# VHH binders against Probable nicotinate-nucleotide pyrophosphorylase [carboxylating] (nadC), part 6

Target 1, 283 residues: Probable nicotinate-nucleotide pyrophosphorylase [carboxylating] (nadC), of Methanocaldococcus jannaschii (q57916)
Amino acid sequence: MLKDYALKILKKSLEYDVGFGDITTNSIIPEGVKAKGVIKAKEKCIVCGIDFIVAFFEEYGIKCKKLFNDGEEAYGNILEFEGDARTILMLERTALNLLMHLSGIATMTNRIVKKAKSVNKNVRVACTRKTLPLLSPLQKYAVYIGGGDTHRFRLDDCVLIKDNHIAIVGVKEAIRRAKENVSFTKKIEVEVSNLKELREALEERADIIMLDNFKPEEIEEALKIIDEFERKTNFKPIIEVSGGIKEDNILEYAKYNVDVISMGALTHSVKSVDMSLDIVRYQ
Below, E stands for the ipSAE of ESMFold2; O stands for the ipSAE of OpenDDE; V2 stands for 0.75 times the mean of E and O plus 0.25 times the DockQ between their complexes.

## First folded at step 1 (VHH)

Design q10 (framework vhh_7qbe_3; at its last look DockQ between E and O 0.49; V2 from the best seeds 0.00; counts 0 for: pae E 17.3 > 2)
Fold by OpenDDE, look of step 2:
Structure q10 (fold): chain B 283 residues (1-283), chain A 119 residues (1-119)
Amino acid sequence: as target 1 above (283 residues)
Amino acid sequence: QLQLVESGGGLVQAGGSLRLSCTASGFKYAMGWFRQGPGKEREFVASISSGGGSTYYADSVKGRFTISRDNAKNTLYLQMNSLKSEDTAVYYCAAQWSRYGTDYEFDYWGKGTRVTVSS
């Protein structure tokens, strides 16, 4: 389960961060001191990873009251907790780092998804595999929570024929070999770089065709070709556009009748949500 | 799939109060209240997040109406205070069931309960 994975990551991160001990907290805060506190979002955000943090805190004996669920919009207090002050302070930065990062992904994704769907209600916004080591499952979860599409999680989820494959065997041969050697349960996606490759991909009936680094005017032409093919054959692949797409130019692509817009920026260029942990002594 | 049943509507004098309830077979994601007055379009009244931590209100009802939910009872509430003639409408309960929905997009609707505010 993803929660268990998150907990493992958090615990391993804590192990590193603590080292031989929290010398600051341990030198200042007496043993046995109890504290109450809150984690609060200091800016409007989509909450993501709150259950991971709850599990993390509870693992170390901290009682939690969740005020928001993943996917909810929040500003202010999002989690209440109580327990050993030293423990809380030890966990603080590790917990906040993950929560802030995942919430950042969810927030950005949600904003972009809403923007894209304002002009194309059917378009999906997807992330890529441009993720941080060991964090890919959590980051993709955050994209999901934000209303985005996770794309393929791993190399075994979907066939994705790229330019380097094409350079070796060509578009048609790549698709044919994939169809012959991969389970019928897997979709076959191909990244095309020009209209010639598009036509080849259509002829071989790729399940998904990604228009990679197409200019808007080229997308328009591509869609005409696709429509013509559909009229002739009654076949239409899923159409994905990708390449240099960001929040500021998403509408330039969403205005076209494409099925998916993929963005690496959803995971590799994310601003963390500003959050803080505040505590008080209650004994 | 999800059934929503509103109750609590009726006739009330201006300045009075009513409490609407909406029962559902299950609560997921956000829920909300909408209303449609005579000759008017359906309009947003209030919404509440799945966990109850976030609430939103139309400007026209802010400070007078309170939305709440009891997930254990699968019930949504709307406390309406200081009612005005302008609040006369059929009030509808709504629920989100898809994670792709926006704050103003709902998947399921009740049949509505009529609220009439007299002068």
Scores: ipSAE 0.007, ipTM 0.324, lowest interface PAE 10.5, mean pLDDT 91
Fold by ESMFold2-Fast, scan of step 1:
Structure q10 (fold): chain B 283 residues (1-283), chain A 119 residues (1-119)
Amino acid sequence: as target 1 above (283 residues)
Amino acid sequence: QLQLVESGGGLVQAGGSLRLSCTASGFKYAMGWFRQGPGKEREFVASISSGGGSTYYADSVKGRFTISRDNAKNTLYLQMNSLKSEDTAVYYCAAQWSRYGTDYEFDYWGKGTRVTVSS
């Protein structure tokens, strides 16, 4: 379950962060002080990760009240909590770091999805596997919450034939071998870098074809080839575009009749949402 | 389980009060009220987040209307005070059903309940 996975990551992060003890809190805050507080979003965002933080806080005896669910637009107070003051201060940064990061991904994803869908209602905006080690499932969850597509999760999820595979065996042989050796339950995607490779991928009936680092005018030419192939064979793969696509140029790609636009930036070039944890002893 | 139904509309005199209710089983995101007056386009009235952490009001109703929700009862409320003739409209309950509505776009709507403010 994703919540259990998040909890394990948060506990390991806490172990590293605490070391042999929170020397500031332990030297200043008396034992037995009970505090109430809030986590506050200091900028408008799509909140993501709130249930992970609730599970983390409750694991350490901190009682929580959610003010928002993942996927809502938030500003101001998003979570209320109550418990041991020393414990709250110990958990603060570990909790905020994850919440701020995931909310950043969801916020960026939602903004970009809205932009792309303004010109192509059916297009999916997807992340990639360019993710932080161990955090991939959580980052992809944040993309999903923001309205994006997760793409494949792991190497065993979907066949993705890339430039280095093609360099060894070529497009046709790579697709043929994948079809023969991989379970019928797995889709076969191939990444093509030119029109020759595109024609080869079409002939071998790849399920998904990714046009990698194609310029807009090259995509237009590729789509003509795909449409011609569909007319002759009644076969049309899912078409994905990737490489060099950013928020400021996505409209140049989304205007074409493509199924998916994938962007590594959704997980590797995101800004955290600014959040704080504020303690209020008296209500 | 997946349901959105308004009630509480009716005829009321100017300066009076009325409370609208909306049963909203199965919704876990933002909810709100919209209205459409005679000869006008549909307009936003108020919205509330899933846990009540945020409420938003149209300038025309701020200070007079209060939105609230009771998730245990699967009910959304709109308390309308100091009603004016300009508040005459069909009032619609709306909910964010899907994750694509993360920007407070409402994609699930009730059929509406009529509110008439006399004189």
Scores: ipSAE 0.107, ipTM 0.564, lowest interface PAE 5.8, mean pLDDT 88
Fold by ESMFold2, look of step 2:
Structure q10 (fold): chain B 283 residues (1-283), chain A 119 residues (1-119)
Amino acid sequence: as target 1 above (283 residues)
Amino acid sequence: QLQLVESGGGLVQAGGSLRLSCTASGFKYAMGWFRQGPGKEREFVASISSGGGSTYYADSVKGRFTISRDNAKNTLYLQMNSLKSEDTAVYYCAAQWSRYGTDYEFDYWGKGTRVTVSS
């Protein structure tokens, strides 16, 4: 399950962070001191990753009480904890780093989804595989918590024919080979860079067509072509737009009748939520 | 799937107290109380996070009303003290819910319970 995956990442990160010992804590904090405290969000956010931090703390004997669930808007205290002071201090930065980052993704995703839906109620905003190595499942979970679509998780999730595949075999042949060689359960998506490739993808009945790096006026022309094809054939693909889309310009694309807007910015251009771990009582 | 049932309304003298309850068949996120007075639009009264760690109140009720929840009993409460005639309204229990485009607006509503404050 994802919580177990997150725990493995947290434990490996802790191993790196501790190294051969937490020399500050071990040199100044006596053994056997117990502490109570909180993790607090220092800015309003959509919280994400709380259950991962609870599992991490509990693995090391720290008792926790959640004050929020993932997906809730939060400010102030979000988790209460108590346990061995040396242990809490050892875990602190590793726990905060993941929680702050995932909450940052969820918060940005939520804001962008609301912005896009303000002009296009039916559009999905999706992330991509432009994620940090090994963190993709957690980062995509944070997008989901923020109200976004995860898109494919891995290479084995969905066929996505890209410019380099097209350069080797062409659009039509790529789609034909994918249909012949991949399970009927997998959708076939193709990135097209121009109207010629779009027409080829339509003719071969790709399930999803991504308009890659199209300018807004080119999107308008592409939609006319797709609508015309649908009238003749009764076939309509899922329409995705992508390429260079950010929070600053998403409305220029969302106003069009497209199904999905995907953007790497949800995971690669994210500000972590500022959080702290505060000891509020110890003995 | 989510059902909200309010209870505890009634007639009370100004300066008195009343406790409202809202039983939910299940709830996941924040919950709150709203009210609609005669000839007025529905207004926010109070809300509470899923774990009880954060509470928010309209200025008109701060210090007089207390929102709480008991997740083991699936019950939301509103303790109303020092009641005024302006508190006369139908009180609604509401629940917040998430989907794509995380809609933190309160989407699920009970039928309401009437509170009448007489002088």
Scores: ipSAE 0.000, ipTM 0.228, lowest interface PAE 17.3, mean pLDDT 89
ESMFold2 (binder alone), look of step 2: mean pLDDT 81; pTM 0.831

Design q11 (framework vhh_7qbe_3)
Fold by ESMFold2-Fast, scan of step 1:
Structure q11 (fold): chain B 283 residues (1-283), chain A 120 residues (1-120)
Amino acid sequence: as target 1 above (283 residues)
Amino acid sequence: QLQLVESGGGLVQAGGSLRLSCTASGFTYAMGWFRQGPGKEREFVASISWSGGSTYYADSVKGRFTISRDNAKNTLYLQMNSLKSEDTAVYYCAVKRYSGYYDTTGYDYWGKGTRVTVSS
């Protein structure tokens, strides 16, 4: 379950953050003092990860009340809680770091999806495998909550023939070998870097073709080749564009009739949502 | 649901000119003009790539018609010169699902049409 995975990550994060004890909290806050508080979003965002934080807080005896669910647009108070003051302060940064990061991904993804769909109604905006170690499932969940596509999850999910595979065996042999050796249940995608590789991928009937690091004018020419191939053979792969695409240039790509735009930036260049945790002594 | 609205049609004398416009509800890819004359099947007239850098024309209109687009306005144009009675038709704006402007097939979205009548 994804919630259990998030809880394990939060507990490991807490372990290295606390060490032998929170010396500030333990020296200042008396034992047995209770507090109540809120987690507040200081900027408008799409909330993501709130159930992970509730599970984490409740694991340590803190009672929670959700004010928003994952996927909702929020500003101000998003979670109310109460419990032992020392415990709350110990968990604060670990909880906020994950919540702020995942909400940042969902917010960025939602903004970019809306932007792309304003010029291409049917396009999917996808993340990649350029993710933080161990956090990939949570980051991809945040992309999904923001309205994006997760792309392949792990190496065993889908065949993706990349530049280094092509360097060894070439496009045609890579596709042929994948078809021979991989289960019929798996899609075969190939990254092509030029029109020659595109033609080879079309001839071998790859399920998905990614136009990698193509400039907008090169995408136009590629789509012309794909259209001609479809006209003659009645075969059309899913077309993905990727490489160098960011929020500030996505419209240059989305204006073409492509099926998928994938962006590493959704997971590796995201800005966290600014959030605070504020408490008051509770008796 | 992409919407295309044609305008600029009307009655014109042989040898005259008309400029047709097509406004899209958002940005479009390769676009084209088609027409259907009285008692005839729909025929291809002209197409243009998304950038406006590449065009393709039916032989019957080459040298007389010019296709262009203004992407800032989401508008496609057809400048029709030296009009003939044979050009009498309802003119349709269409969007291609891909940018293959050279292919006269693969148009998925169509406007309502605008009527052009060329009198003697």
Scores: ipSAE 0.000, ipTM 0.094, lowest interface PAE 22.0, mean pLDDT 86

Design u01 (framework vhh_7ubx_2)
Fold by ESMFold2-Fast, scan of step 1:
Structure u01 (fold): chain B 283 residues (1-283), chain A 120 residues (1-120)
Amino acid sequence: as target 1 above (283 residues)
Amino acid sequence: QVQLVESGGGLVQPGGSLRLSCAASGFTFSSYAMTWVRQAPGKGPEWIATIYSGGSTMRDDSTKGRFTISRDNAKNTLYLQMTSLKPEDTALYYCARGYRSWYDSTFDYRGPGTQVTVSS
């Protein structure tokens, strides 16, 4: 039902964009004109959001033919459509803005996943909750299509103990209370900012430990502590690194034997794929 | 055979500086964490600092403002730069292969040590 969610977002976006009417189209294009056209990717990309655009166009009576599916590498024509010319022109920018953005996320994610896996085959590249309001499920879907991990969607998906929680109750008590008060089905993750907090998180058996804003050399130090703990207790949490990681420095982190690298940049610093909607015939 | 040989110890006046060296042989030095430990007369051994293979360090809070651990992998040598020396720093200083863990110290080899005496 992600498609239904996307459709609702697109309709609301269109409402803000159109206001009381498309004055240019309504003043220039005669009533009853039918048009055929294409959406074209002007650069090589991983397509994401095509089914959302099809649902949006079909909602307004525009017939579509997909040339590519989400997750496929594409260039040139990706979608054919036909219908009322005024309607097509009204929907154009809303449709392209979403499609270009999601394809941008999928393309960036795929490139970074390939880069990280070139030095660490087992690593997962994940996004965060640093997403645009209301667009989080769609942006995370694009990360998934690009080969990344979605991480936590909402506050109710997973326990994530952060710096502000630690400031109030401390690492040990936070983990202990989470284990006591939350369903057994929920993973407990803790963000640690130093080796003291790391030791406390290990002792309390957190399921996932995020090394937050650690430099590459500090990660080496942390991994030695984690390996020692595993040797003594036969317990090993999932290790995530996060904070300040970008495409241009990811290899400094991926070289280490960590399970997950999380990057806010996948959703907050993406470049849209350049696309156009071209009318090819009208009557 | 793994060998660690310390040098650079001696007699220094309070407030002085001294640089200790540890020459390592018989293993791939760059692949191991290295540690400095001291033992003062009548006291147990005190861990000073560890430097990991990647260059990150862990240091004892009581000395970290005055002592700096470093390494030169090309020369298979570990260093300890000591400044603002105090009479209480008088001890036998030795290097060890390995690091301090929270359960115990994971040192497998130690050098014979170099004596540092801080006195007028």
Scores: ipSAE 0.000, ipTM 0.080, lowest interface PAE 25.7, mean pLDDT 84

Design u02 (framework vhh_7ubx_2)
Fold by ESMFold2-Fast, scan of step 1:
Structure u02 (fold): chain B 283 residues (1-283), chain A 120 residues (1-120)
Amino acid sequence: as target 1 above (283 residues)
Amino acid sequence: QVQLVESGGGLVQPGGSLRLSCAASGFTFSRYAMTWVRQAPGKGPEWIATINSGGSTMRDDSTKGRFTISRDNAKNTLYLQMTSLKPEDTALYYCATWGYYKDSGYFDYRGPGTQVTVSS
């Protein structure tokens, strides 16, 4: 389960952080002191990862009360908790680092999805595989919670024919080989870099065609070719655009009748949400 | 009060189709990822599909070719379109919010379910 995966990551991170214990907390906070606390979002955000933090805290005996669920817009207090003060302070930074990062991804994704859909109701915004090692499943989860698309999770979910595959066998042969050698339930996606490769991908009936590093004017020309092909053959692939797309230029792409816009920035260039953990002594 | 109410189940012959609906109230439906889950007699709950606030879907591989999840945020309604139904699809079908539910996994809230029976 994703929750169990998150717990394993959090526990391993904690092991390396604490080594011989939290010297500051252990020298200042007496044994057996209990505390109540809150995690507070200092800026408006879409919460993501709160159930991972609840599971992490509860594993160490800290009782939690959620004030918001993943996917909700929040500001101020988002989680209440109580337990051993030393334990809370030991877990604090590990918990906040993950929660702030995942909420940052969900917040950015939600903002960008709303922006894109303001000019193209049916467009989807997707992440890429440009993710942090080991954190990829959690980062993709955050994109999904923010309203983005993560249906392609593993390499075995969908065949993606990239520029390096094309360099070896060409577009036509790559698609033909994929169709011959994979289950009919798998979608075949091909990444094309010019109109010649687009025409080849259409002729071979790729399920999804990604227009890679096309300028907006080139997207317009590509769509004319796709429309012509649909009129001739009654076949239309899913059209994805990718490469160089950021929050500040997404409208230049979303205004066209494309199905998916994929952005590496959702996972590799995100700003964390500013959060704090505040406690008071309890009995 | 959070409420989820499923409808659209019934008796259908193998190869038939059904469209299930889930009416949501008491929360901001448009902000939540929503899920369809089924439970067959003598089996545990089985996840079918999830759709996020933006309309992107995750699907179980065994049913994704035959089942389509969708939503209408203006109507606060979740849908499951089922085609090419098989006897193995006989189950109680629940809608749920997608989230961590303590020791049991992905469900914060779920409806009472709607029964789908596939038999000749």
Scores: ipSAE 0.012, ipTM 0.388, lowest interface PAE 9.2, mean pLDDT 84

Design u03 (framework vhh_7ubx_2)
Fold by ESMFold2-Fast, scan of step 1:
Structure u03 (fold): chain B 283 residues (1-283), chain A 119 residues (1-119)
Amino acid sequence: as target 1 above (283 residues)
Amino acid sequence: QVQLVESGGGLVQPGGSLRLSCAASGFTFSDYYMTWVRQAPGKGPEWIATISSGGRTMRDDSTKGRFTISRDNAKNTLYLQMTSLKPEDTALYYCAKYSRGWTYDFDYRGPGTQVTVSS
């Protein structure tokens, strides 16, 4: 379950953050003091990770009341909670850091998906595997909540033939070997960097062809080749464009009739949503 | 039985616009490549544009961005949006269905709709 995975990550993060003890809280806050509080979103956002934070807080005896669910547009108070003041203050930064980050991904993804779909209604906006170690499933969940596609999760999900594979055996042999050696249930994707590799990938009938670091003019030329192949053979690979695509240039790519636009920026260049945790003493 | 019925033609002045429609029935429309072709008086058929089953398009360069082919698979309808029309665009416009496999030939076409660009 993804919630259990998130809880394990939060607990490990907390272990590091607390170290030898929360010296400020333990020196200033008396034992047994109860507090009530809220987590506030200081800007409009798509909330993501709220159930992870609820599970984390409840694990440490903090009672929670959700005001919004993952995927909802929110501003202001998003979570109410009550419990031991020392415990709340100990958990605060670990909880906010994850919630702010995941909500940032969902918010950015939703904005970009809407932008791309405004000029290409059927396009999918996908993340990549350029993710933080161990946080990949949570970051990809946030992309999903924002309306994006998660792409390949792990090395065993599908075949992705990359530049270093091509450097050793070439496009045609790489696709043929993959077809021979992997289960028939696995899709075969190949990253191509030029029109020669594109033609080879089409001839070998790769399931998905990624145009890697193609300029808009080069994509236009590639699509002419793909369209001629498709018209001739009635075989349609899924076409993905990737490499250097960001929010400020996505429309240069989305205007073309491609199936998927993949953006590492969704996970590696996201801005966190600004949030605060505010408490008052409860007597 | 396969049927293709074009509509939307008519008389229009130079610089005008028209939207042609082709209503398809008798086959799984979403499975086939669809094409617009025109034939002017005294000339052979001229290919304009093809749209794949998945929605990818190919166009003849002679239209210079003036024509856009599109489809609505839910309505079994093919469209041709025509802008900045010129007298040389005067022709009978018909839609066609491609057969599957290794072929450039269409296996069925409609009766056509007349477009006249005049005055």
Scores: ipSAE 0.000, ipTM 0.074, lowest interface PAE 23.4, mean pLDDT 84

Design u04 (framework vhh_7ubx_2)
Fold by ESMFold2-Fast, scan of step 1:
Structure u04 (fold): chain B 283 residues (1-283), chain A 119 residues (1-119)
Amino acid sequence: as target 1 above (283 residues)
Amino acid sequence: QVQLVESGGGLVQPGGSLRLSCAASGFTFSNYWMTWVRQAPGKGPEWIATIYTGGSTMRDDSTKGRFTISRDNAKNTLYLQMTSLKPEDTALYYCAARYGSGYREMDVRGPGTQVTVSS
């Protein structure tokens, strides 16, 4: 199912890129010429999206041989392929752009997960919904492949009470209404911006509490309040920290005993892995 | 590596007092929340007290009048002063270090020191 979604995205991207024809390839490369080639990672990375590219190439008659699977650490040749030269050249940029982007997400996520877990063994590093339109399922898949948590996918997956909801009804009423009106199968998360809202969310027994844009020292005070509440009531929500957290400051947050650190940067500020596609004419 | 070692337990009569110590090594003691927990025979672990980085404390209501938690960051040592001991205080007492909430989620825990209160 996710592979079919990726194929639809790749085909739409190809339509835009090719227009009415690849004028360079069609004018230079004779019909019926076959080529063989490789996709090469020019830097160490966690491969992500290789099966999407295989499916895309095979849809157009290009035969593929995987050298690595999604989630594996790779450098150098990652995919071998052969087929019609004109077709390969037409598909090249569309294929590489997606593969490079998803591998970039998986690589960044894996690096950050390792950093956070070096200080807090049980912490989860999660992405957010700050994703590219239509690419969200693929970007979240790449986070998962990198060892991260996907967080909620769609508005119907989980209740997330945000600042604009709180501005209308307040923390307590928002949680109460969500509990009354949403299926028992759905977790209720609330973003709190200060200690007063934290105490209100604890009192109403939210399943997940996100400390939104707290400074590291403010997190320590929040955790103290949570600790006191747990000891008196035997209730502990999942604690998530989010807002302003980046690769270069994550250790300032990860040192605290929180359950989840969520970072928009995993999907909106990622560097692509540099890759090339190299071919030679054969037979 | 990280280690906690408790001492100061023993046999004491009802109404007596004991001072437990927990010596920490292998980590920056002053950066951690320190906790005392006890486990009585046939019972689950019971939280007694936590002392936070800034020196403030949270204590269980049932024991807070008799037990005092303190720390000496220069000596990397945590203390529990116990007074007016009762037979129901008989348990293995251990210390734990944590950076955040949750007495059940501990970065490191000591082997414990036995306290027996009997006549």
Scores: ipSAE 0.007, ipTM 0.411, lowest interface PAE 9.4, mean pLDDT 87

Design u05 (framework vhh_7ubx_2)
Fold by ESMFold2-Fast, scan of step 1:
Structure u05 (fold): chain B 283 residues (1-283), chain A 120 residues (1-120)
Amino acid sequence: as target 1 above (283 residues)
Amino acid sequence: QVQLVESGGGLVQPGGSLRLSCAASGFTFSSYGMTWVRQAPGKGPEWIATIRSDSSTMRDDSTKGRFTISRDNAKNTLYLQMTSLKPEDTALYYCAKEYYSGSRWYFDLRGPGTQVTVSS
């Protein structure tokens, strides 16, 4: 389950962070003090990861009350909690680091999805494989919560022919071999870097063609070739654009009739949402 | 080498029917779209119909309802069933494996053609 995976990651992160104990908290906070507090979003955001934090806190005996669910727009208090004060302070930074990061991804994704769909109603915004080690499933979950696509396809559903494959056997032969050697259930995606490779991918009937590092004017020319091919053959692959696409230039790409825009920035250049954990009562 | 061989043409009277066949070899037939085009003397080539690898079809409106394109992947064969033939259907009919090479992509891997003549 994804929640169990998140819990395992949080527990390992805590182990690394705490070592032999929270010396500051243990030296200052008396044993047996109970505290009530809140996690507060200090800026408007799309919440993501709240159920992971609840599971993490409850694993250590902290009781929680959600004020928002993943995917909701929030500002101010998002989670109430109650339990042992030393335990709460020990868990604080590990919990906030994950929650802030995932909410950052969801917030950025939601903003970009709305921007892209304002000029192309049917476009999907997807993340890439440029993710943090071990955190990839959680980061992709955050993209999904923000309204994006977690990735085009699962690895087992899609053959992905990339630049190194093309360098060895070429576009045509790579697609032909994939079609002959893999199950009919698998989609074949090819990354092309120029119009010659695009034509070759169309001729060999790749299911998905990714236009990699094309400039907007090159996308326009590529779409003319694709439209001409569709007109004559009644074949149209799914068209994905990727490479060099950022929030500040996405409209230059989204205005074209493309199916998917993939952005590494959703997972590798995200800003965390600013959040705090505040103790509001103790005894 | 890629080879396409058309057959099934001939002389037929107006209102008659013919079934054209195209035998393909030298490539993985089931993986490619196939098309029928025709050319009458003194005229440019005219696209008739395409069938994709998934067997979905596209037809020219002028022949839609009279011509049906189909394929048999087990036999590596493409078909064109022609009904209600008219004198203006008189042409050389070519089977083509779609291959993009500038303006000639739909003719690069055509066969020698099969003649269809519609007259009394």
Scores: ipSAE 0.000, ipTM 0.079, lowest interface PAE 23.1, mean pLDDT 81

